# VH-VL binders against o27280, part 126

Target 1, 266 residues: o27280
Amino acid sequence: MDSMNVPEVLEIKRIVEESESVKTFIFSWDFRREVRPGQFVMVWDFRDEKPMSVSLIDPVRSEIGISIRRVGEFTDRVHGLSEGDLLGIRGPYGRGFELMGRDILLVGGGIGMAPLAALADEATARGMRVDALVAARTADELLFLDRLEAAGVNISTCTDDGSCGFKGFAHERLLTLEENHDMAAVCGPEPMMFQVMRILDERDVPAQLSLERYMKCAVGICGQCCLDDTGFRVCAEGPVFWSQELSRVREFGRYRRDPAGRRVPW
Below, E stands for the ipSAE of ESMFold2; O stands for the ipSAE of OpenDDE; V2 stands for 0.75 times the mean of E and O plus 0.25 times the DockQ between their complexes.

## First folded at step 6 (VH-VL)

Design A19 (framework fv_libevitug)
Fold by ESMFold2-Fast, scan of step 6:
Structure A19 (fold): chain C 266 residues (1-266), chain A 123 residues (1-123), chain B 110 residues (1-110)
Amino acid sequence: as target 1 above (266 residues)
Amino acid sequence: QVQLQQSGPGLVKPSQTLSLTCAISGDSVSSDSAAWNWIRQSPSRGLEWLGRTYYTSKWYNDYAVSVKSRITINPDTSKNQFSLQLNSVTPEDTAVYYCAREYPYDYYGMDVWGQGTLVTVSS
Amino acid sequence: QSVLTQPPSASGTPGQRVTISCSGSSSNIGSYYVYWYQQLPGTAPKLLIYGNDQRPSGVPDRFSGSKSGTSASLAITGLQAEDEADYYCQSYDSSLSGYVFGGGTKLTVL
């Protein structure tokens, strides 16, 4: 095991409540171990270990942030922690987003906005123009709007129920956006990402997509991280993939899997 | 293009074993994303799924509760086919039997069907 | 035994919209994908809709599927004489650990 594979026990420095169900946990970080947007870490509560995307990368304050949605026993326990409590952090793992050109479109759905918020910070610091399409079921589930605004990002919102911004899905909103971009980055529910990828491909916009739902092992230890036709392991070769790579994957955008591995509706 | 060709006897006596085979061309019976199904159709019961076989690290079978005690579905990788054995048949097993592919299984539905085999169970 | 409930018959005239319903429960349609098959006389069933609302290559866009709660519908717009056939819905049922079909709907084009 090298130093990246040994959990560091870190103190929770600050907790930001992003919504009723999402919190960002902030830790001091030694940036001699580089962290890039799109990478993930393993979070260890001394009982279980789960992969979480890095949502804040701040070398000036020497901090990283990890945004966690409350969806089960592990995340419920972590949400019960306070500033000053300890968590184990191992990583970072995976390949991060690559930035190219002068203008970038971010398309985020729900918690998928978390790694894109870190990317927005890096793109802005590089002098890129950043447009973000932030999508959720309802207004209360839109994440990081204040943080994106503070970073100088041009924000468009859409909600399925029309409670904020465009009424409809991310890909429907994208069809109404006329501005072209040098690249895009997309993270959210897989059916959303599939529809967005198709539109961006038709517009000849190179896109990177993050398949975070498959990060069940940190270093490709099990076959559950493998994609269908390409044989890519999300934790080893992802979680970020170029759209050209995903165009050959039959599974992408069509179904999810239940705990037994059965293909079921999104 | 994938094709399924069925073969087997059209007449079976009560208490005997019904045996049908489905030969596959254009795909492999061991294709990782494919499942190979048997379905039957009768006026009294309509369409009835009987079971399937599929490969993912090893072979699996799923069987309908109504026939589970009497049914076996077996792949044969050397002949690129799969078979149905239904034991202790009764006149109620009289039906048109179809084989069919799911690809990918659990999502796409049964996209390729065999021609069907009428099986009559009578003395 | 028909686990999923369809009307036994439906009818329409050319050019009309016809809808065929399929009703189930939380153990099947409420949790799993819905499929629709068209069966012409003397032929095997043909996949018409998968994944609740997706069309295979070669199926006209006049056919569409939808799902809400524990029920699904097949809609046929611009009804044509060649659409006269039997239509079957299918889903998976977790309590039976297997696929289940509706009883079928005989569509007559008047």
Scores: ipSAE 0.000, ipTM 0.430, lowest interface PAE 12.5, mean pLDDT 84

Design A2 (framework fv_libevitug)
Fold by ESMFold2-Fast, scan of step 6:
Structure A2 (fold): chain C 266 residues (1-266), chain A 123 residues (1-123), chain B 110 residues (1-110)
Amino acid sequence: as target 1 above (266 residues)
Amino acid sequence: QVQLQQSGPGLVKPSQTLSLTCAISGDSVSSDSAAWNWIRQSPSRGLEWLGRTYYTSKWYNDYAVSVKSRITINPDTSKNQFSLQLNSVTPEDTAVYYCAREYPGDYYGMDVWGQGTLVTVSS
Amino acid sequence: QSVLTQPPSASGTPGQRVTISCSGSSSNIGNYYVYWYQQLPGTAPKLLIYGNDQRPSGVPDRFSGSKSGTSASLAITGLQAEDEADYYCQSYDSSLSGYVFGGGTKLTVL
């Protein structure tokens, strides 16, 4: 446990530009240490530390990848780095995805495809059939399509503007897809995840959902990391939750918390 | 198909240096993502990892704390082999010594092993 | 003494299920992958399980691994006479900065 509390200073080995706003930073990793899809690491630029989902787990190359969307000062600074530059990495932290059965549906929105891309790699390596629904505002914001295709994933896309695949939202596209899956994993904006969860519940498909936004809490910060009615701590008990667990959370899909901790509608 | 073939003396006197070689076929000792290990086995200590050598951009060695002051693991790219040198041996170093490959990378464990060499340390 | 604890022996009859435990701590199994090796008499160890629960090509599906907290388990279903062997678990230990093995379990097929 103690060794996980100290950040390891790692060299940026490779940077993949996934879109205009998203980059994947690739590091050598000691695969004697467990890392699972759905877990996150703390990324330290020697000024600030932020949680980021692990998006690539490649034991063959001994590499992990961390996909970062440009949204503020920290991420702007990190996006300005080059191969050979250094970052501190601590972790991994959190509960990862569990795999069961033979067929899995992945539903990802925007950067939410990052942890699901790592899960897709593991599921295909285990011989599971993987169907992925990849959603974004526009075609240019769809993430990881080439990587999913290379892994043998069956891909469906939807964009709000109709520039690639189905024109509409993820839950609207899901209604047109096959219903026969042993499990699902979902990551994206909470309103999307809520609608997707409802459909999967009606189909009796057990789903795991990743609450990416709550990972913004530092490990050990209470309040912002707690789910409303259940007392779950995202850093200890999440970020991945079963749909049955989230159905008990009054706040899920309806309200978010602002920086002051106040309830605000989506 | 990868094979590891061990060679070296089976009897070493106390205070002398134990020297073993592991010849590699079907792979390169400088192969990216491979690590080359020495492990020993005795009735009193069981399986005991001694160390490893591996190449990425340069050569690295990791050694077990218990032998670190006495051990050298050295690759030889021209002969496609790696060796174990253990200095100042005592009867407690009596064991069957194995070489083994980790591939690809640390996650996959030690997938190919040499045949083993019984080394007896006695006067 | 071994850093990882295994029972020194286990037994079963053909067709039965047998499990072999491996107990460690947060410095090893709690945070690091577990591997399992089978050693037939007079031979080198053979990798059975890597990454806690993955099988190399050629290992029968009746062998499976699992891990919970600081402990791991190897399960053998449909036990066969040829499974009579010594079984070893392995992990990495951060306090020792090196690989550690269990003491081994001698499995007897009755």
Scores: ipSAE 0.302, ipTM 0.716, lowest interface PAE 4.5, mean pLDDT 87

Design A20 (framework fv_libevitug)
Fold by ESMFold2-Fast, scan of step 6:
Structure A20 (fold): chain C 266 residues (1-266), chain A 123 residues (1-123), chain B 110 residues (1-110)
Amino acid sequence: as target 1 above (266 residues)
Amino acid sequence: QVQLQQSGPGLVKPSQTLSLTCAISGDSVSSDSAAWNWIRQSPSRGLEWLGRTYYTSKWYNDYAVSVKSRITINPDTSKNQFSLQLNSVTPEDTAVYYCAREYPNDYYGMDVWGQGTLVTVSS
Amino acid sequence: QSVLTQPPSASGTPGQRVTISCSGSSSNIGSYYVYWYQQLPGTAPKLLIYGNDQRPSGVPDRFSGSKSGTSASLAITGLQAEDEADYYCQSYDSSLSGYVFGGGTKLTVL
């Protein structure tokens, strides 16, 4: 019997190398349990537990995928694992993306493209027109381009250094795109998301943004999970929020919280 | 296409064992990702899931708590069928019994159903 | 009784929209996919909706499913006489370790 509050020990079925620093770990999944793009799971390596967004949802193959960027000690250990090794998975947790209308713009920065890749699969399966703006520092850090192309997504790219597509930041590229969309979904570094949100608000495009702040646990009361002015907890009430919800949060795009819950500039 | 054909007695006496069989055509009972279910329907309780059997690397059974002590669902790969045995029946077990397939996995629901068998538990 | 709650009856006239609700809890609909079945008199149930809102091949797009929190609904637009049937929701329940059904809704087309 499954419990979302207790980690299940699952075998790594397949590993996909997405880039030098990103791998997708694929597991068999019990699809009686609902899992939606934008939700996350807690990944346990039998020493530490960290939240990771679901990047692949494949009911046909009974598989989920979790894309992990190598950033520190925990992720270095996980990246050292092989097919057949075990990880603890608990969840899913959080509010997923909601799809409305006929067309959607996805704006992803770096690893933030991971939950948006899962959303792209669902949107295309529903017959929506999907345009994706994929942003990274360099060409080698652009993620999921082949998967998005295979799904029929219309792709625009930008890199800070100009090594692929538009030279500049995501919000600068967005200003050169004049197509209208019924909605948008945005995930990436918080300063990028803030700038993108402002442009979409000026264009009257409702947007959902995935806010992946530091968290201690998915269901616990944690200062790092709290949005400043509204009191919303990211792990309980997020991580996905509509732009009009975030427009009321003074900290969004301006400040983050350290492990003690103190406000720190980006 | 896939069809499920049920057989078994329509009248069972209290305290005896109810036995029903579901014959599969167009698919294999050991088909990967398929699960084979028994459901019953009565006026007082509506639709009630009883259990299922399925094959991955080995056979597994899941049973509803309400019948778990009395129920056995058993696959037969040589005859391409699966059966239901329900022990110590009472008049409350009177119902129409259905077999049904989940395919290609749990996400897709019960896509093919047998014709149903009315079972009356009476002395 | 039934673990999932449906109204026992619903009615409409041809061309109208009818919605049938299904209410549960965090141990079932709140965490697990919802399915809908149509049962015509004297026949076995037929799968109408899976995965909350997906239609099997052959099911008209007049039928749609939705889910919010611990509740789900089936909507039928452009109601037709042949839609007169019993409708059942289904989910999984973690506290019971098994599938659970709603009590059924008898839809009458007037």
Scores: ipSAE 0.395, ipTM 0.757, lowest interface PAE 3.7, mean pLDDT 87

Design A21 (framework fv_libevitug)
Fold by ESMFold2-Fast, scan of step 6:
Structure A21 (fold): chain C 266 residues (1-266), chain A 123 residues (1-123), chain B 110 residues (1-110)
Amino acid sequence: as target 1 above (266 residues)
Amino acid sequence: QVQLQQSGPGLVKPSQTLSLTCAISGDSVSSDSAAWNWIRQSPSRGLEWLGRTYYTSKWYNDYAVSVKSRITINPDTSKNQFSLQLNSVTPEDTAVYYCAREYPEDYYGMDVWGQGTLVTVSS
Amino acid sequence: QSVLTQPPSASGTPGQRVTISCSGSSSNIGSYYVYWYQQLPGTAPKLLIYGNDQRPSGVPDRFSGSKSGTSASLAITGLQAEDEADYYCQSYDSSLSGYVFGGGTKLTVL
């Protein structure tokens, strides 16, 4: 068994408050180990382990960052930690984003901007033109705007309440944007991603989408991934999928599973 | 800008110690972001990484398992250089030896190389 | 034998695409970044690709790297006479706790 499956206990080097509900935890990292935008790690607080996307990849400083939104008991405990405290980190896992072409569109909702911020850094370093559509419910929930601006990203915003930028949802804002892109990357709430995917598909823009609920497949827990309603079991590393893979999944963007495995609408 | 200059003997007898130095210009051997490597190349074994030294608050060394019992890599901050000592050499140690920088260490690979030193181990 | 496997030779004519493979395992390429080096006759190796697919300043975009699972590839498009050289892949191996190289591929431009 390789060392990737054993948690390494790391000291929290720095904590950045991104918003009232989001913090980025920064660790020293051994960059001999591959870390790509779109990959995740398992974060262990010595009680529970949860998957978290990598939001900062900085080989110059030998640091990675993990952005965590406060949504329950585990994340509440982690948010209560201070610089110098310890967390177990296992990974990275999963299929990262692939970059192609000259121009990329990033579409992120809420905490979904975390893996896209890391991708923006890589795309910019490659000399690509990067346009980002950053969506949230309110202005104070828009994430990484200063970081994206510092990276040279062209930013559009939208908020449900109109407190910053376009008033409305990401897909509504996207309909008013006419620029061509060689590819897109999308991360956020599943209903948002579904609507965005449909528009990009109609525009013939190949898109990659990151789905938290498929992170289990990337660590090999289920052996094979079943893309619901396709009639096939697809062994994919996840959590990043091309839009063509997701267009055949009836459940994507429409249904979720409850703890008993039943289909329930979003 | 950054240059690495190697020096040391071209002929070493079996069972003796092989000693080489790598002088650095345009950077500091104690630079926090650099690691200083020794690699060798032979027709029979190709490229082999031997080890490295680097500074982060204190000095660290990493060595390849195949040579770990015989190898020492030492920095010298006063002369801005680092050295390789390989004990108990055999004809199998005959190779071209290179020093090389990683900058930044761990991610960027070996971005600057010395010119190489052919070392023949023979009686 | 080398820990990473490369074909010992490859060839092409000017203007063609050539691909050089590098195969490993979960303890190296499957978990760690891949690097590529070009070695012209009589010279030290030169870093050509780092971080699987990144080019240092000054390396033409004709050279590209990729990685899938436990294998990596170097692609050269628009092959030129000056590309005739030995090419080496490198990764880190956790079972050996050290860097490992492929056996090298001699590229001949016909």
Scores: ipSAE 0.012, ipTM 0.578, lowest interface PAE 8.4, mean pLDDT 85

Design A22 (framework fv_libevitug; at its last look DockQ between E and O 0.12; V2 from the best seeds 0.00; counts 0 for: pae O 7.2 > 2, placed apart)
Fold by ESMFold2, look of step 7:
Structure A22 (fold): chain C 266 residues (1-266), chain A 123 residues (1-123), chain B 110 residues (1-110)
Amino acid sequence: as target 1 above (266 residues)
Amino acid sequence: QVQLQQSGPGLVKPSQTLSLTCAISGDSVSSDSAAWNWIRQSPSRGLEWLGRTYYTSKWYNDYAVSVKSRITINPDTSKNQFSLQLNSVTPEDTAVYYCAREYPRDYYGMDVWGQGTLVTVSS
Amino acid sequence: QSVLTQPPSASGTPGQRVTISCSGSSSNIGSYYVYWYQQLPGTAPKLLIYGNDQRPSGVPDRFSGSKSGTSASLAITGLQAEDEADYYCQSYDSSLSGYVFGGGTKLTVL
């Protein structure tokens, strides 16, 4: 940990099991400090630090929720924690989603539904009509369905294996859905987001997409989160970008970068 | 309907203690979602937040650094009121003093204000 | 000197759009929500905007708030004579550990 701002050490207030592989960790939070859907925090387990999306923003209860998928050593350790255990949180960072119009489409794949669940809460509170396309590999990985339904969101599902809802990819399901939206918000695997963006562009639907890249500083200094051709920093100018901004990005949907900065196929 | 009614003397001599009370109707000073603020307004400083008190599992106070050494804000649950004490006043403390509810606290701003009390520090 | 900087005055004619700026820093507006208050002559302030851009119930739609970086703005469209008032921005400041206000803007409706 270098010259970055110091994480606040917070007690885990509650843990919600969203699926076998995804947990939401809930903390008390001082909501005088701004938090917007689509922003991220750096989560520190006193050994390593990783960016995680905010999935719950509840100023009434003074609670913030961070959803974490178990995918490796860091997230395995965090998933082993219990209520009352401590984590470091710094942030929030990045540009969040902007809402426009009265009808919004959310398209989320896997853990990408986390920031979209927070956005859905804000959109419904503003009186918008919210349609959500929730995608996963299998039914067990469809996230936040009960929460979205309770908020009044109109849900469509798809699974790669057909175990729930439409069998197929999110962009295939999208082709069969209503086209009347003022905007869309998209988060999930980058290949999925690329295909969804193409359809939304054809429909002339303004879209915002949330990217994931390797991060070190999270405040725009180190350059590790930069996108090719533009110099956009995912941690500063993103993680949420408009589709028109991403159309200028050569790497989007084509490849990713490892922690050493090398180009790696998706 | 929530209302805040202020009371206290409008004249205070230099070096003495300014003391004001804010009576609450339509809500409870011990509400677990509210915070109870004091703000003052003068031509030289405009609006200036002084501090707040609020209850969760116990009572908390937050005070502005500019007055921290001189200020006390106390709830009174039996009278459903909260008070402002400002010690060692000078003419620079002459202002209109407001109490205000912040509900729900932290995010939603100060939604109900008292009528204001002009306090002059003189003589 | 107020922590948040506002122009001391603004003016417009009925029906016009007027904006009032509020300039701060990373220790306040840059990291914390912005609020706006209206103060009519001889009255207490009234909350107009919370959470950067949200209107409390009963505030007309012609009032709107926005924030960019360390600056915030209050916009009034369809200006009316009754909008003649003082307007204050407010935020939290981490370096002062407290709420901070702008110096106020006196809006004149011509």
Scores: ipSAE 0.628, ipTM 0.829, lowest interface PAE 1.6, mean pLDDT 89
Fold by OpenDDE, look of step 7:
Structure A22 (fold): chain C 266 residues (1-266), chain A 123 residues (1-123), chain B 110 residues (1-110)
Amino acid sequence: as target 1 above (266 residues)
Amino acid sequence: QVQLQQSGPGLVKPSQTLSLTCAISGDSVSSDSAAWNWIRQSPSRGLEWLGRTYYTSKWYNDYAVSVKSRITINPDTSKNQFSLQLNSVTPEDTAVYYCAREYPRDYYGMDVWGQGTLVTVSS
Amino acid sequence: QSVLTQPPSASGTPGQRVTISCSGSSSNIGSYYVYWYQQLPGTAPKLLIYGNDQRPSGVPDRFSGSKSGTSASLAITGLQAEDEADYYCQSYDSSLSGYVFGGGTKLTVL
């Protein structure tokens, strides 16, 4: 068995409260296991295991961060943990983002900003100009604003209720922005990503999008995260896909499979 | 512009403690985006990283295994500086000592260095 | 006896291309970023290359870094007299839980 498939028990080095519902858990990381923005790890709380995107990659401090939104029993338990507590981490898995060009646009919704924040760090470190459209339902759900600003990212915000920035959805805000970029990275609610992708395609902006599906094995074996028609496994061929790849995925932006394998609309 | 100014004695007797200070200007020792390092250089050992201190909600220290039992790096927020203490020195600790900053928001690596301090361990 | 291995010396004539190698292992260069420093006599090292192949502001584009596998390389094109210096590669080593340097290469411009 590959060592990357063995959970490593790690101590939570520190916890950052990103919002009322989101915490970032930071761990010391052995970078012999290379990790890229857009990749995910399997987090094990000794009862259950869930895939989580890496939101921080810090080779200077030898740390990674995993941002977790409180949405269910597993995440409730994890959110109850403190610094010094233990979690099992295995991975990283999946295909991460690729950077190209000089100007990059990040479009993120809610917790979808997690992998994009990591990408922003890399992009800025590489001297790229980074624009970020950060979307959330409300102002208090906007993530990583201070972090992004500190990194030199040009931030545009939008909220469903208009409590911060543009009132409306990310794709609506995007339509008001005329500037084109060399590349875009998108992560958030799938309906958002679907609309954003359409706009970017019309503008001939190469785009990568990170999908979320139910994952069990994370190694492309169980098929739980398999996309209809294409046979793409989100854990293996993804979670980051090019827009051209997703154009072949009929279910994208429309439905997903639940743990029982049933189609569930977004 | 960020600058590092080193100070401390250039001569230390064997078994005593080597102490150096690095004063920071143009940045904060408690910057959550920076790490503050000590490196030494000698003909026999070349460049050798000794350790670092940095602040991210808490203060953290990383030390080289070779000096871990003898080294202490302390920040001083009131003076905006950080110090090096190396205990039980021997002639093998004779070297030019440098403080250096890591600031990944600009560049990875050590982008700002002190002027260096020759420390000779001799009886 | 440095963790990273560099040739002790290199030389070239003005205008030539010179390359300085840095050899490591999977625990360092194979897994972590490589940095290069230029050190002029009597001065502190200066960051020359970061992140394997990135140049800080002020570093001429005739300096370039590359990494492949467990080895890294610094290339200097259009060699100039002022390039005469010691060059050091640096990375992180997981087995030592710390930064490691090469032994340095003395570059002579003939």
Scores: ipSAE 0.016, ipTM 0.527, lowest interface PAE 7.2, mean pLDDT 92
Fold by ESMFold2-Fast, scan of step 6:
Structure A22 (fold): chain C 266 residues (1-266), chain A 123 residues (1-123), chain B 110 residues (1-110)
Amino acid sequence: as target 1 above (266 residues)
Amino acid sequence: QVQLQQSGPGLVKPSQTLSLTCAISGDSVSSDSAAWNWIRQSPSRGLEWLGRTYYTSKWYNDYAVSVKSRITINPDTSKNQFSLQLNSVTPEDTAVYYCAREYPRDYYGMDVWGQGTLVTVSS
Amino acid sequence: QSVLTQPPSASGTPGQRVTISCSGSSSNIGSYYVYWYQQLPGTAPKLLIYGNDQRPSGVPDRFSGSKSGTSASLAITGLQAEDEADYYCQSYDSSLSGYVFGGGTKLTVL
């Protein structure tokens, strides 16, 4: 019996309020079981099940964290829970980030910083130099700055409204940063990731990008967890992809499809 | 700086109880990040994990299914040690017995080991 | 007992690279971390690798671990005479609800 396919009912050990719209739910975890930055779990509130990225991996405290942004009925219900309440957790699933070289650049937008925060912890523990570009619409939506600072990460910020750091978008800020890295990891809104990927490609920096699109079935059974042209399944082959793979996907960063299959710009 | 020192008899008769003790220095048996293991090694069975004890808010034990009905692992906070009792021994229980620490438990593996005790079960 | 499978022996000469494999299934290596131990004659096992590929303080960087699917590997580069020892892999097995070890590999340095 594969334990990854059976939900475990876990008690919420601690809740960290990351912002007015984001909370990290912390659970005790059996670290004999492998979990890697970039992987996700299925969170079950005993009514609905949704995929959520793992944002904290702490084998010293025997804890994992799952960061959840309040955006709809499911996440509103989960945000209403307290320490001691129960959630079902199944997984982890998906491909994790790979770490290579000595220097890594992290580029995160909004809740996309969640899987990158876990990656930053692993990279610093391995002795890598970590630079993070943290982007959000406003200063209040910048996530994990204290945690990244405590880990020794070199932080740059940008906000659309200029309320913290550079005024503008992540790719505009990246153009003012003239450092070479051995690799990069990127997670955030798809248009941001596309623009960032193009800049990193010009600089010959290999990048991994996390796509949080259609993750309806964690074991890759759903046909809706696919990229156009290549047939990649986000649940089975992602959500983390190398930039070289995504450069062959016509849909990435340009359009999505509505329920009728029509192209909709991002 | 953590050291584990084993003590106990090297010869046990069949049907008797095998009893070994592991004394801990440089750490506390009640350390909430540690787990305290017993492992044995024989030419026929190789390395075989027997079980562990650990403390969080209370004491917990995990035991290997092959010995679960015969085994007890007990901490002793006052003496800073933990023990192994294995009931109804047979010649098949002849092995070198090791105590070992996981710290932090689960992820980091067994980082400190005792010297080992050869226990012979004969009739 | 053949829960995790290792070759019974391996050999090399000083300065060479040797690898030792450890094969399991989805109930163990496929879902759980892998550990490696070195045992010199007459001594207790010593932790070489934890968390699939991490080295404890004091273990030389010529020892490395890797994991792919249901299999793991220990690599030793720049082989030295003092590396002659038995090597064991370890994981957790969910069907047995306990830690499991490989059968061990005797490494001979010629």
Scores: ipSAE 0.655, ipTM 0.838, lowest interface PAE 1.3, mean pLDDT 87
ESMFold2 (binder alone), look of step 7: mean pLDDT 94; pTM 0.955

